# Ledger of designs, part 4: VH-VL binders against RecQ-mediated genome instability protein 1 (rmi1)

Target 1, 235 residues: RecQ-mediated genome instability protein 1 (rmi1), of Schizosaccharomyces pombe (q10160)
Amino acid sequence: MNQTTTLSTELTELGVRVQNRWLQSLLDYLAKKHSTGANTTPQLVMQYLVASDIRESTTSEGAAPYIVSEQHNVRIENTMLLQIVRVREIGISIVNQLEYLNDLEELKKLKGQKVIRLVHDESGDEEQNDDDGLTEAQDAVQKGSELKKMCRLILEDSNGQRFWGLERKPIKGIQLSTKLGTKLLVKNVLVRRGVLMLDPNNTTILGGSIEEWDKDYFPKRLIEELKGELSKTKA

## First folded at step 1 (VH-VL)

Design m2 (framework fv_mosunetuzumab)
Fold by ESMFold2-Fast, scan of step 1:
Structure m2 (fold): chain C 235 residues (1-235), chain A 120 residues (1-120), chain B 112 residues (1-112)
Amino acid sequence: as target 1 above (235 residues)
Amino acid sequence: EVQLVQSGAEVKKPGASVKVSCKASGYTFTDYYIHWVRQAPGQGLEWIGWINPNSGNTKYNEKFKGRATLTADTSTSTAYLELSSLRSEDTAVYYCARVPYSSEWYFDLWGQGTLVTVSS
Amino acid sequence: DIVMTQSPDSLAVSLGERATINCKSSQSVLYSSDNKNYLAWYQQKPGQPPKLLIYWASTRESGVPDRFSGSGSGTDFTLTISSLQAEDVAVYYCQQYYDTPTFGQGTKVEIK
């Protein structure tokens, strides 16, 4: 048994099947970057995996079964690794969402102009991952200004198959500001009419993002997308 | 009718750049990665890189990094390979090819090939 | 970089006879996590692109005649044509996709 075999085995037990070439590239990178005396752990590999595109970092064997729009009351018992392509709030009108997001965009600009020095705070007390695009003001507005109703997701598996996901019950960490490319483990999930019925019991948020997808997305590009959707409804 | 149709033959001088196109039809262009492979006359096949048409993400063989640029236009279902600083050893037939899954790099569909000749 | 070596470079076989082509990889292309051999075989006729015949070392692509079969595991692989037909005259290539794709140098199959 070698390091690659050990790491692959442990990741497979977590429902993650990495590509050998991706893993070897990561190990080479880590050896050069860190001049490290420490062995690479599965946790460290996961840190890089959640920042990757799973279509490029994981194998087809970890993909979801074929899902058709007419599948109804079918349960997928296996663990699937999925990444978030889009998040939409379907329980709140687009007009009300745009009002909130435009306010948030302005607040973000104002906060950036006024803050010169930051006080060191522990990130471990935060339930969400720290993000360069988020401010304290955005977090305060997010918690105080609107009620979350129900999110609908576009999810993608390791083979590039895309599925609708619907929050059956609120899932902590799933909201409009959730980063694109965030990784989910979904296990024992009910499929209704081709839609994955998500809840806190069948969905584990691993975090992460795909930088290329998420850069300048929230709230600027999301506002543009929602304006386009509203325009199509009225046109 | 699932197919990849490439642009016509090119003749270039050393130091020039060439851009080859690959138009997909008969399937959803954004669902499959497109790879590029070349073959020098009478020689073996050499992998250049891939593009994910849905994201624009690319990966290159180290030998071509800095000289090859892969792009895709989803509005026309067309992938492109641009190769710069051409040398005589770049004379080859260039193929675009589809992989059935993004993680499995075997090629189930090929373009007809584009001959690029580099001569003074 | 995984090096793929084919043997022989050329092969002459009579119509209806068995043709065998060998492919060797410089390291194993069997992935322990999924127990699959990351190896494919292609057929190329003059003026045409390669055509996929076999993937996962032994799985025949849809539409490929059953006289074509792949076998082997790890580092040593074989493509077999059980009864050579006139339309089988071509160059055959093996390819690994365990790492960055690399191809064998090709085996030319001709009629005796």
Scores: ipSAE 0.013, ipTM 0.543, lowest interface PAE 8.2, mean pLDDT 84

Design m4 (framework fv_mosunetuzumab)
Fold by ESMFold2-Fast, scan of step 1:
Structure m4 (fold): chain C 235 residues (1-235), chain A 121 residues (1-121), chain B 112 residues (1-112)
Amino acid sequence: as target 1 above (235 residues)
Amino acid sequence: EVQLVQSGAEVKKPGASVKVSCKASGYTFTNYYIHWVRQAPGQGLEWIGWINPDGGSTKYNEKFKGRATLTADTSTSTAYLELSSLRSEDTAVYYCARLGEDYVWGAFDIWGQGTLVTVSS
Amino acid sequence: DIVMTQSPDSLAVSLGERATINCKSSQSVLYSSNNENYLAWYQQKPGQPPKLLIYWASTRESGVPDRFSGSGSGTDFTLTISSLQAEDVAVYYCQQYYSYPTFGQGTKVEIK
């Protein structure tokens, strides 16, 4: 029995069915990077998997069945591995979301500019706008703590099928700032009108992201997407 | 300035295959699903399938499963429809269209100009 | 498959008068949880592709004149042109996107 077979079996017990070619490529990479003969663990493989595109790294066995909008009160009992394509907050107006996100973007700029100064801890006069910016940043953080009512997701399976998910009850870790490509295990889920009804009991967040999808997304590209959605709603 | 520009008219014999292209510009090609719809002369609209240009996953209308193949080239922002085993009833204008929402199903906000495919002996 | 049926097949309306087009779906296209209807209306002129007019049954697409309005819910929908203009001569199609897309057979609007 080789290492890929053993790891593949162990990962399947965790709800993840990897492609053999992907796993072998990862093992070759890890063997070259870790020259000291350390054995590859399922946990280390999982670290790389959650950063991968599951369309490339996993098999169709973890995919969703056929899902369409006309399906109502259908239960999918099996465990599905899914990745997040988009997150939207549908319980808060787009105008209020844009205010919060613009404040967060400003906060990120202020933190970036201040990092070098804080490390050096030098004395000197700073512009009054810096002090004003810190106050605004604190307000944005407080707004962020309150900015969550009900998220709607676009989800994708290993076959590239996309479908909607809706929080039936709040799930910790699902919010506008959730990274694109974050992996979920969904089990025993109710489908209503083609939408997966998500709650903390049927959804496990594995984490991760897809760098290509998430690069410069939150809050910059999300702001642009929401502005476009607002424009369509107003016309 | 979002637009979809399709290839020119084709005339094919029964049993042949045809490949129609749809070049996208003015937006990020991988952010939107591309659907294909046809319209026979003087008749209504019929959905063929969709492709997600991000990764190339596809879904087909059962009527076209096994005859239609949808592909996309992200380096050229171009989607393709190939239809095989052509018959006279395949004579139609073929459209590509962009799904205006991020969801799998939605309204089509941008359409190509159409490609007339004529199947005759 | 959801079947979409339009009525009438064609209508002639005088300039400035109201035109009404009906669309029926074989199954409800209303998502009850958000109270949204997965229905769109398109305008198609000869030699041109369809143009989106209305989505979510009643939301007007950007750039579409105020005289176009959509109404209805569930299985019965109406497109209204309140004051027909010369440029409105076209075939109009309803489309559901509650399931895989299907279209009505079209309604031809002509000037009387």
Scores: ipSAE 0.000, ipTM 0.440, lowest interface PAE 14.7, mean pLDDT 82

Design m6 (framework fv_mosunetuzumab)
Fold by ESMFold2-Fast, scan of step 1:
Structure m6 (fold): chain C 235 residues (1-235), chain A 122 residues (1-122), chain B 112 residues (1-112)
Amino acid sequence: as target 1 above (235 residues)
Amino acid sequence: EVQLVQSGAEVKKPGASVKVSCKASGYTFTSYYIHWVRQAPGQGLEWIGWINPSGGSTKYNEKFKGRATLTADTSTSTAYLELSSLRSEDTAVYYCARHKYYGSGSLAFDIWGQGTLVTVSS
Amino acid sequence: DIVMTQSPDSLAVSLGERATINCKSSQSVLYSSNNKNYLAWYQQKPGQPPKLLIYWASTRESGVPDRFSGSGSGTDFTLTISSLQAEDVAVYYCQQYYSSYTFGQGTKVEIK
């Protein structure tokens, strides 16, 4: 169908090369969900793409290949569509990160308890002695913003190739709580010692996630991973 | 010595599954992709897919999607190919090979396993 | 997919003589930004796995004898064995690693 060709062309101009089979399956799904899918836009396709695994939904066909050089400096001029596999904070010790994350997990549990209490008919409190948990939550959020120094990422392309990415300058939306499977467009990126040098000028955050990767990840599974990394360092 | 050592020959009936192993030694297992390639008797080489042991990401040749599953165990430096719903046409020698997609030197398949013969007959 | 076609299918060459094998890709495997051809050559002897001979179209793998050389760019590539030895009897495969991974059908080299 010509709709598939038109959408593929428009998405390619954005740096997104969709798998024809994936796009056709999406169009079939949308046609069943709505009385007509005839007016499917690139914007609507992108809403589904950012929730997909780009190894399945996108292709490298028609894109120039690239290599990430471990030894030499190179520039990858192509627009790369990448999904976030992992985010790590390298400017803060693992011990300090674990303290922060354990505190955050405890505060999330407290918020759950307060919601349950409200559902059980707890309202009209002029003096809220329960404010201790709210103050702690506000303090944790503020401490979290202060604890961002420099993130290092593991990124993955449509072929499943993985790359190290490093924030050269702070990028809004990249932090330890960034969802796994979040999509990035990276263009004209400098590679040093096998690492993509990311900054706000070469990196566009598309958003999204991969539900199966991100489920129960932050902060619970991240804490488990960091404890494992710390143990290997001590061994 | 850098080596990839594969499991022994298998004989299976049509409809069965087979799981072939590839144990790496002499290098950092997570620094290289592991590719799987098969070769039917007297025929050429056919790429099946790759796995990145660093994180477990995979890519498959469309011909094998849904039947091939690639996994890796970093604690034992071992990669696995599982092929399901076996047919007589799947009779082949299955090879694993390492590939480094960046860095100095060779970025082709420089080290190969010895091969595992899988025979599918009724 | 990029289709790799080799010629000839088989080749008989006298000991000490030159053997040439050709490989053609359906699309260019030259990446303009680094000026490298994503093409490799492998040697396979009966009962053995393939052995890497050449990568980047013309770079000889460590330990591979000087008599093996690769040339070409874009879509047309050649493997040359300058002075065929008895141990060179094998099937030779070209491979592109530009977009996914595809192999030529192979060229069998025999002694005349």
Scores: ipSAE 0.000, ipTM 0.447, lowest interface PAE 15.6, mean pLDDT 82

Design m9 (framework fv_mosunetuzumab)
Fold by ESMFold2-Fast, scan of step 1:
Structure m9 (fold): chain C 235 residues (1-235), chain A 124 residues (1-124), chain B 112 residues (1-112)
Amino acid sequence: as target 1 above (235 residues)
Amino acid sequence: EVQLVQSGAEVKKPGASVKVSCKASGYTFTEYYIHWVRQAPGQGLEWIGWINPSGGSTKYNEKFKGRATLTADTSTSTAYLELSSLRSEDTAVYYCARDEYYDSSGYLDAFDIWGQGTLVTVSS
Amino acid sequence: DIVMTQSPDSLAVSLGERATINCKSSQSVLYSSNNKDYLAWYQQKPGQPPKLLIYWASTRESGVPDRFSGSGSGTDFTLTISSLQAEDVAVYYCQQYYTYPTFGQGTKVEIK
């Protein structure tokens, strides 16, 4: 049975080099889960890969080597598979970002209060204007849809090596709410002093996430991280 | 509290190997690099290498390549430095330090949190 | 490798007076895309690990007294202690993190 070899070859042509152990484990799982569906396609493998940690599911073995130069310009002509560790909006002040994110968090609190009030019926202070709170939440959501200017990414490859990525032109699907662990294919990318220069022509978003990284991240943990960054900037 | 706590002092003979540990607490271990830096008595600071606990990827100072091995155990949030073929010149305090990646400043950052240091003495 | 050179090797300053430490890099540590200098300053007292004072050349770490300030850009950097206190007796190191980390040789600050 050459199924793993055929799948590995087809995935490699897409820029994805899977670990043999991971692929075999997936095929065993799929055979048990879908006893009648012995045919596994590269597309099906990709559905599981984008939810995986590429440090475990993929390898750089057999790929052309690349070196990210921290002192000089260099072009990485080969396709890189990367996962998103962090997204930052650098074209909008951290203060404005925090105002938006705090408004989103308050929306969650308002929803919680409504559920509690429905259960408890009457609280000690009945004279509240819930409509004003909902209007503020609507304004926060609208503001968020307009808060994309230029993102900087921390990206990670199959060996856990991290890279900066800078959005030179808007890339659809990259924003503060982009899930941690989202997969990217980056081709023929210019690296300037250690930073991958990203644009829609060299970057393809595959999607996905790593559940452990993304759980409770947006907006709660992002808020705490941005507060830390703001403290460093003002110190 | 965010802390890095290192193993205790070691005394080794020339030619032996030593393994120093660095246990992290108070943050997500796999989201930050761990660097190793040494300081010989009365001397300055010398960078040995880094490890990304997330995938185990490493980078070494050329001077230590082939003698130093950096590893990390994510289940215990512990980083390790193993230095082989010890010489008297390897007598030093060895520090682990955290490289913070949650800000937008770039690929590498300054070392905001350090371990207390581990004295390794190499003598006959 | 980027080589970091500090001057002077040692400095004796009277209490309340200004201390100035210089640091030169063999290559620029200014990253043009974000206009940040990848330079840090550390304080080390005997028997203790280094303590971060300044990062990005001029940003003071939380909890560091305002008498400490960093300045400079590109290849030439300065750490200033505006009014030296007894607890400031230490060795000070500059470090670049523009590439793989390298440190200056240190400047010992003593009371005159």
Scores: ipSAE 0.000, ipTM 0.451, lowest interface PAE 14.2, mean pLDDT 81

Design p1 (framework fv_polzastobart)
Fold by ESMFold2-Fast, scan of step 1:
Structure p1 (fold): chain C 235 residues (1-235), chain A 122 residues (1-122), chain B 107 residues (1-107)
Amino acid sequence: as target 1 above (235 residues)
Amino acid sequence: QITLKESGPTLVKPTQTLTLTCTFSGFSLSTSGVGVSWIRQPPGKALEWLASIYWDDDKYNNPSLKSRLTVTKDTSKNQVVLTMTNMDPVDTATYYCARGPDYEILTGMDVWGQGTLVTVSS
Amino acid sequence: DIQMTQSPSSLSTSVGDRVTITCRASQGISNYLAWYQQKPGKAPKLLIYAASTLQSGVASRFSGSGSGTDFTFTISSLQPEDVATYFCQQYDSYPWTFGQGTKLEIK
């Protein structure tokens, strides 16, 4: 059969409905890049898809069938393809999250200078003076690396509609470090007052990211966003 | 107008399983954000959270007791059931069910049942 | 688990007095703290949530403040019906944990 038609059919069976124009552009790109006559597989197309913006790469058939923000106590039977705009941990305080994230950022840089940590109700931040990067590494290890309790997501469909998703049961692979633009397949999902109730049975993580959204995001930009949210809470 | 009431045995022998039912009125466990929690209080001691179940059947159990605890709901009957296995005299306490915390507005547990004293005989 | 420590464990004071009870968390909990009143033989009653938000129907003499690890509960002018044990509860992280309680009595 026609290569484009065969690929489109196989991707549809995986829950992904690509735009014909996008697929043709990808196939042209791959032909120029490889010059070998190699067959393009659905798996190869998926590698590029999960790095794309689904508003550009997929059709509206994968979008939410209703205006989810107005829905209450309804089930969406159809499979939706969604991308993650933001992840927030709602089962752990912002201050506790910032303490861990600041430690993590310092360890990644191995800085031999003063560490600034945001602490509850103290004048300014608790300053940790440490000229030894090993001490910072030991502190992070001692605390344990757990920042996973329950996430709330901002999700976006192929039409650019945004809505909330709530992790009602732990989903492996969803945490604060999950890359922005990560693709999810959501099927047979309950909607409660416009919020998608996510669990391992109705959510499949395809992976990927959108580089422009995720560049320098974790933990640097996330720390700045959380500081802003904490400031509003302590107003 | 909103009420919760605990029911079940008041005397349990060591090693037996405790089953408590919370029957409520004035709200539904089909309403978004709504949950029911189980809390216990040994005589003269602090409150201890045991388990919660929410409108979408999400369940949370206290990790120190997780292997012993099961919480279920019957939304049509307005009932939540707590099952606790292998009872011990140290489990003697007043057991409460309460509405909340509400998941959407993050309030505390705003309405409580009267409590039922469960004695585990020596 | 997050340990919640209340101070004092008991307090005896006079009608009309300003009463202050404190609660300290073993780690930061932002403003995810509730205060409950429990009268002898009765179930607890929610008074304050989110550290400082008064529950609907609760008398305005009750207030809460604080964030992070240190929290305060205040009764601006003690009434006879306020005799009870007061508990703080964190709901930052599961398992949710309660303080040991502060028993409030009138002299």
Scores: ipSAE 0.000, ipTM 0.402, lowest interface PAE 16.4, mean pLDDT 81

Design p10 (framework fv_polzastobart)
Fold by ESMFold2-Fast, scan of step 1:
Structure p10 (fold): chain C 235 residues (1-235), chain A 126 residues (1-126), chain B 107 residues (1-107)
Amino acid sequence: as target 1 above (235 residues)
Amino acid sequence: QITLKESGPTLVKPTQTLTLTCTFSGFSLSTSGMSVSWIRQPPGKALEWLASIDWDDDKYNNPSLKSRLTVTKDTSKNQVVLTMTNMDPVDTATYYCATEPYSGSYYDELGWFDPWGQGTLVTVSS
Amino acid sequence: DIQMTQSPSSLSTSVGDRVTITCRASQGISNYLAWYQQKPGKAPKLLIYAASTLQSGVASRFSGSGSGTDFTFTISSLQPEDVATYFCQQYNSAPYTFGQGTKLEIK
């Protein structure tokens, strides 16, 4: 029937322009899996889309225009579908981020035990638990909160173009623990120095991830990436 | 014409909590793109940005404050309130509230301040 | 955080002189730089934003230039009422940071 055409039109109204081959492949898969004339909705397709690589699942019509570092105060009015390649917290030092992430990993490992990191001395594989002062990182871990101030993103469009996004205002769901491959709709965004200026009004989080990118990433691989970045800085 | 005025105690004892109120006129903090910021200046020293709150109730705090700072708004009263816990003599400063000019685009965060309130000197001593 | 360094820390000169103050950012801030004037006992007043754009109502003897990391503020012909401390501020990213100020006096 004409299901792919109708569904493509409905998805386009939601800001997503899927490849016809990808959509047909998904519909064939769903028909085989469910066997019972199940009605495939745009919402069901979206569940699979947000788990996909948009370079493979979507068309160039939702891609960003060519973005260069010389562009300053240029507005992109069109809605773009983007996926997150990396998240970095630039409002908090790498040292403090590493303290938070290491403490978070240890807390999960010890499950239900209090974890305290000594500020000045951590020798002999054993430490006294008589330090009742907590760093900001330790306090956040203990409270189950996150370190979040200002995130900078590497974003990718359906054509594989990568560019920077800066969180100029806090966006709920954008933090170091945000899954790699998470999908965003970005509309009416200002570009400053080749960087997309993101805020809650121009950014909609669709969710999802790319399993290949996100596997074992947070916090383990992120810790290793940050250690590498810290070691490359001079002085 | 936009005007802002700070109010609150001028003398605070160490360990106490400071509460300052900024009362403004000439705009609404429900208008897209408008924000109010708090900036302080210790006597004879540089200006230090403390916090901002915008039309959408988004809050931005200076990381150096170590979560001592809370900023809230009451749009019906045209007021923004700054709360700073565990005051220390080094926190002695003139505290200002200020707004960012609205450029006509709520996606354009300007980040400079004009106009400013007159400032209120807060002295922290025993 | 982006550090802003001003030079000189203080300056004493004569009425009618050309005054130049420099501001350096620890990393690139494009043109996201403002200059403020603060007279004794008063709140700061915005003079320049976007590195070179003069605020409405500000005297034309004030000007700004620069981009990236190096910025200059100039008073073409110093007037007695220009005695003040001048501050630069970056707004490329939070936290917004100010220079330490340049105290301008007439000798």
Scores: ipSAE 0.000, ipTM 0.402, lowest interface PAE 18.2, mean pLDDT 81

Design p2 (framework fv_polzastobart)
Fold by ESMFold2-Fast, scan of step 1:
Structure p2 (fold): chain C 235 residues (1-235), chain A 122 residues (1-122), chain B 107 residues (1-107)
Amino acid sequence: as target 1 above (235 residues)
Amino acid sequence: QITLKESGPTLVKPTQTLTLTCTFSGFSLSTSGMSVSWIRQPPGKALEWLASIDWDDDKYNNPSLKSRLTVTKDTSKNQVVLTMTNMDPVDTATYYCAHIGYEYGSLYFDYWGQGTLVTVSS
Amino acid sequence: DIQMTQSPSSLSTSVGDRVTITCRASQSISSYLAWYQQKPGKAPKLLIYGASSLQSGVASRFSGSGSGTDFTFTISSLQPEDVATYFCQQSYSTPYTFGQGTKLEIK
């Protein structure tokens, strides 16, 4: 029948309510790129959706109810589509996080730059390699694991309403390096003082990003944001 | 428990393109700090670094071969692919993929695949 | 590119002997140097990184030293299983470069 209606219905069953205008534009684009025009699947639409801004690509019919800080022990049973605005690790000190992120930047310099400058080059009389064992940050980089204890998220719905989300149990794919604009489906979630209580049972990670938000964000801009947050705490 | 293994053709004709795949386990290129390199060794000669790819899709190619080299990753399959164009008999070598380790600002190749011998001849 | 030169190109010695291999960089590379062992038909194995740090699981008879342009790799008491070719590698700048190798044999 109508390809737009069929795809829209199938996506709605997955918890995603697309804008008709956006979907039609995508179908027109795909028809030009693939001369057959016959093989657009919900999975292919999802590949483009997760790279979109859901304020543009999805309808307000799937938006979350208005959540305020006074709401406590309230359950939202409906499935919400949300995109990640920010990720913060609250179970690890900002100082330790900065050490980890700076180590990642130095690793990038070793791989892509000819000049590597050690901090101790400025004062050769400092005790070098004075390691009282590996820090938590250095251990994470060396083992190829992210520093991860408990993330706090800023999430956004189709109407641009923003919510706090707290990771109550580890959710695979939620970490400091998670791309900004990553899409989540959240269902049957408990709200405590305006914060969505996230866990693997109520949260599905769809993936994706918003290129404009994520461009040059990790780790450079994240480092600057964390330095700013640390400075305010010391004021 | 990090392991890597190379796969691809063992014979290539001059002017053809070589495509090698590295399949690995024990780490993911979705994890920050992780990288995979391609290194080759002509029979009886020194090792030569070719290219590296990072978890965030940053790519580093040997300048002497940059125009011939492409490195890509498929994070979901735990694979890194090297493509090298315009093969010549002098490119005959054992090709390795290796994990990049990092400690105290020092970078090294700590785990290697078994290597695959690629012979370039007519 | 940074050129790495090893000396000697080959050596033959006896079990129990102290073996020293040297590596010279064409410019200062600070301590960004690794040493690898390669047995015939096998991939290289990391022994030393950061010029002097012993890789986990590697026998304590292996050691490295040096900084700047001059580096040494030492086997304090040669064992039969140490017969191999040894390579140094700089990671100070790209392209990463290796020495030409030192072939170690037992008389």
Scores: ipSAE 0.000, ipTM 0.447, lowest interface PAE 17.0, mean pLDDT 82

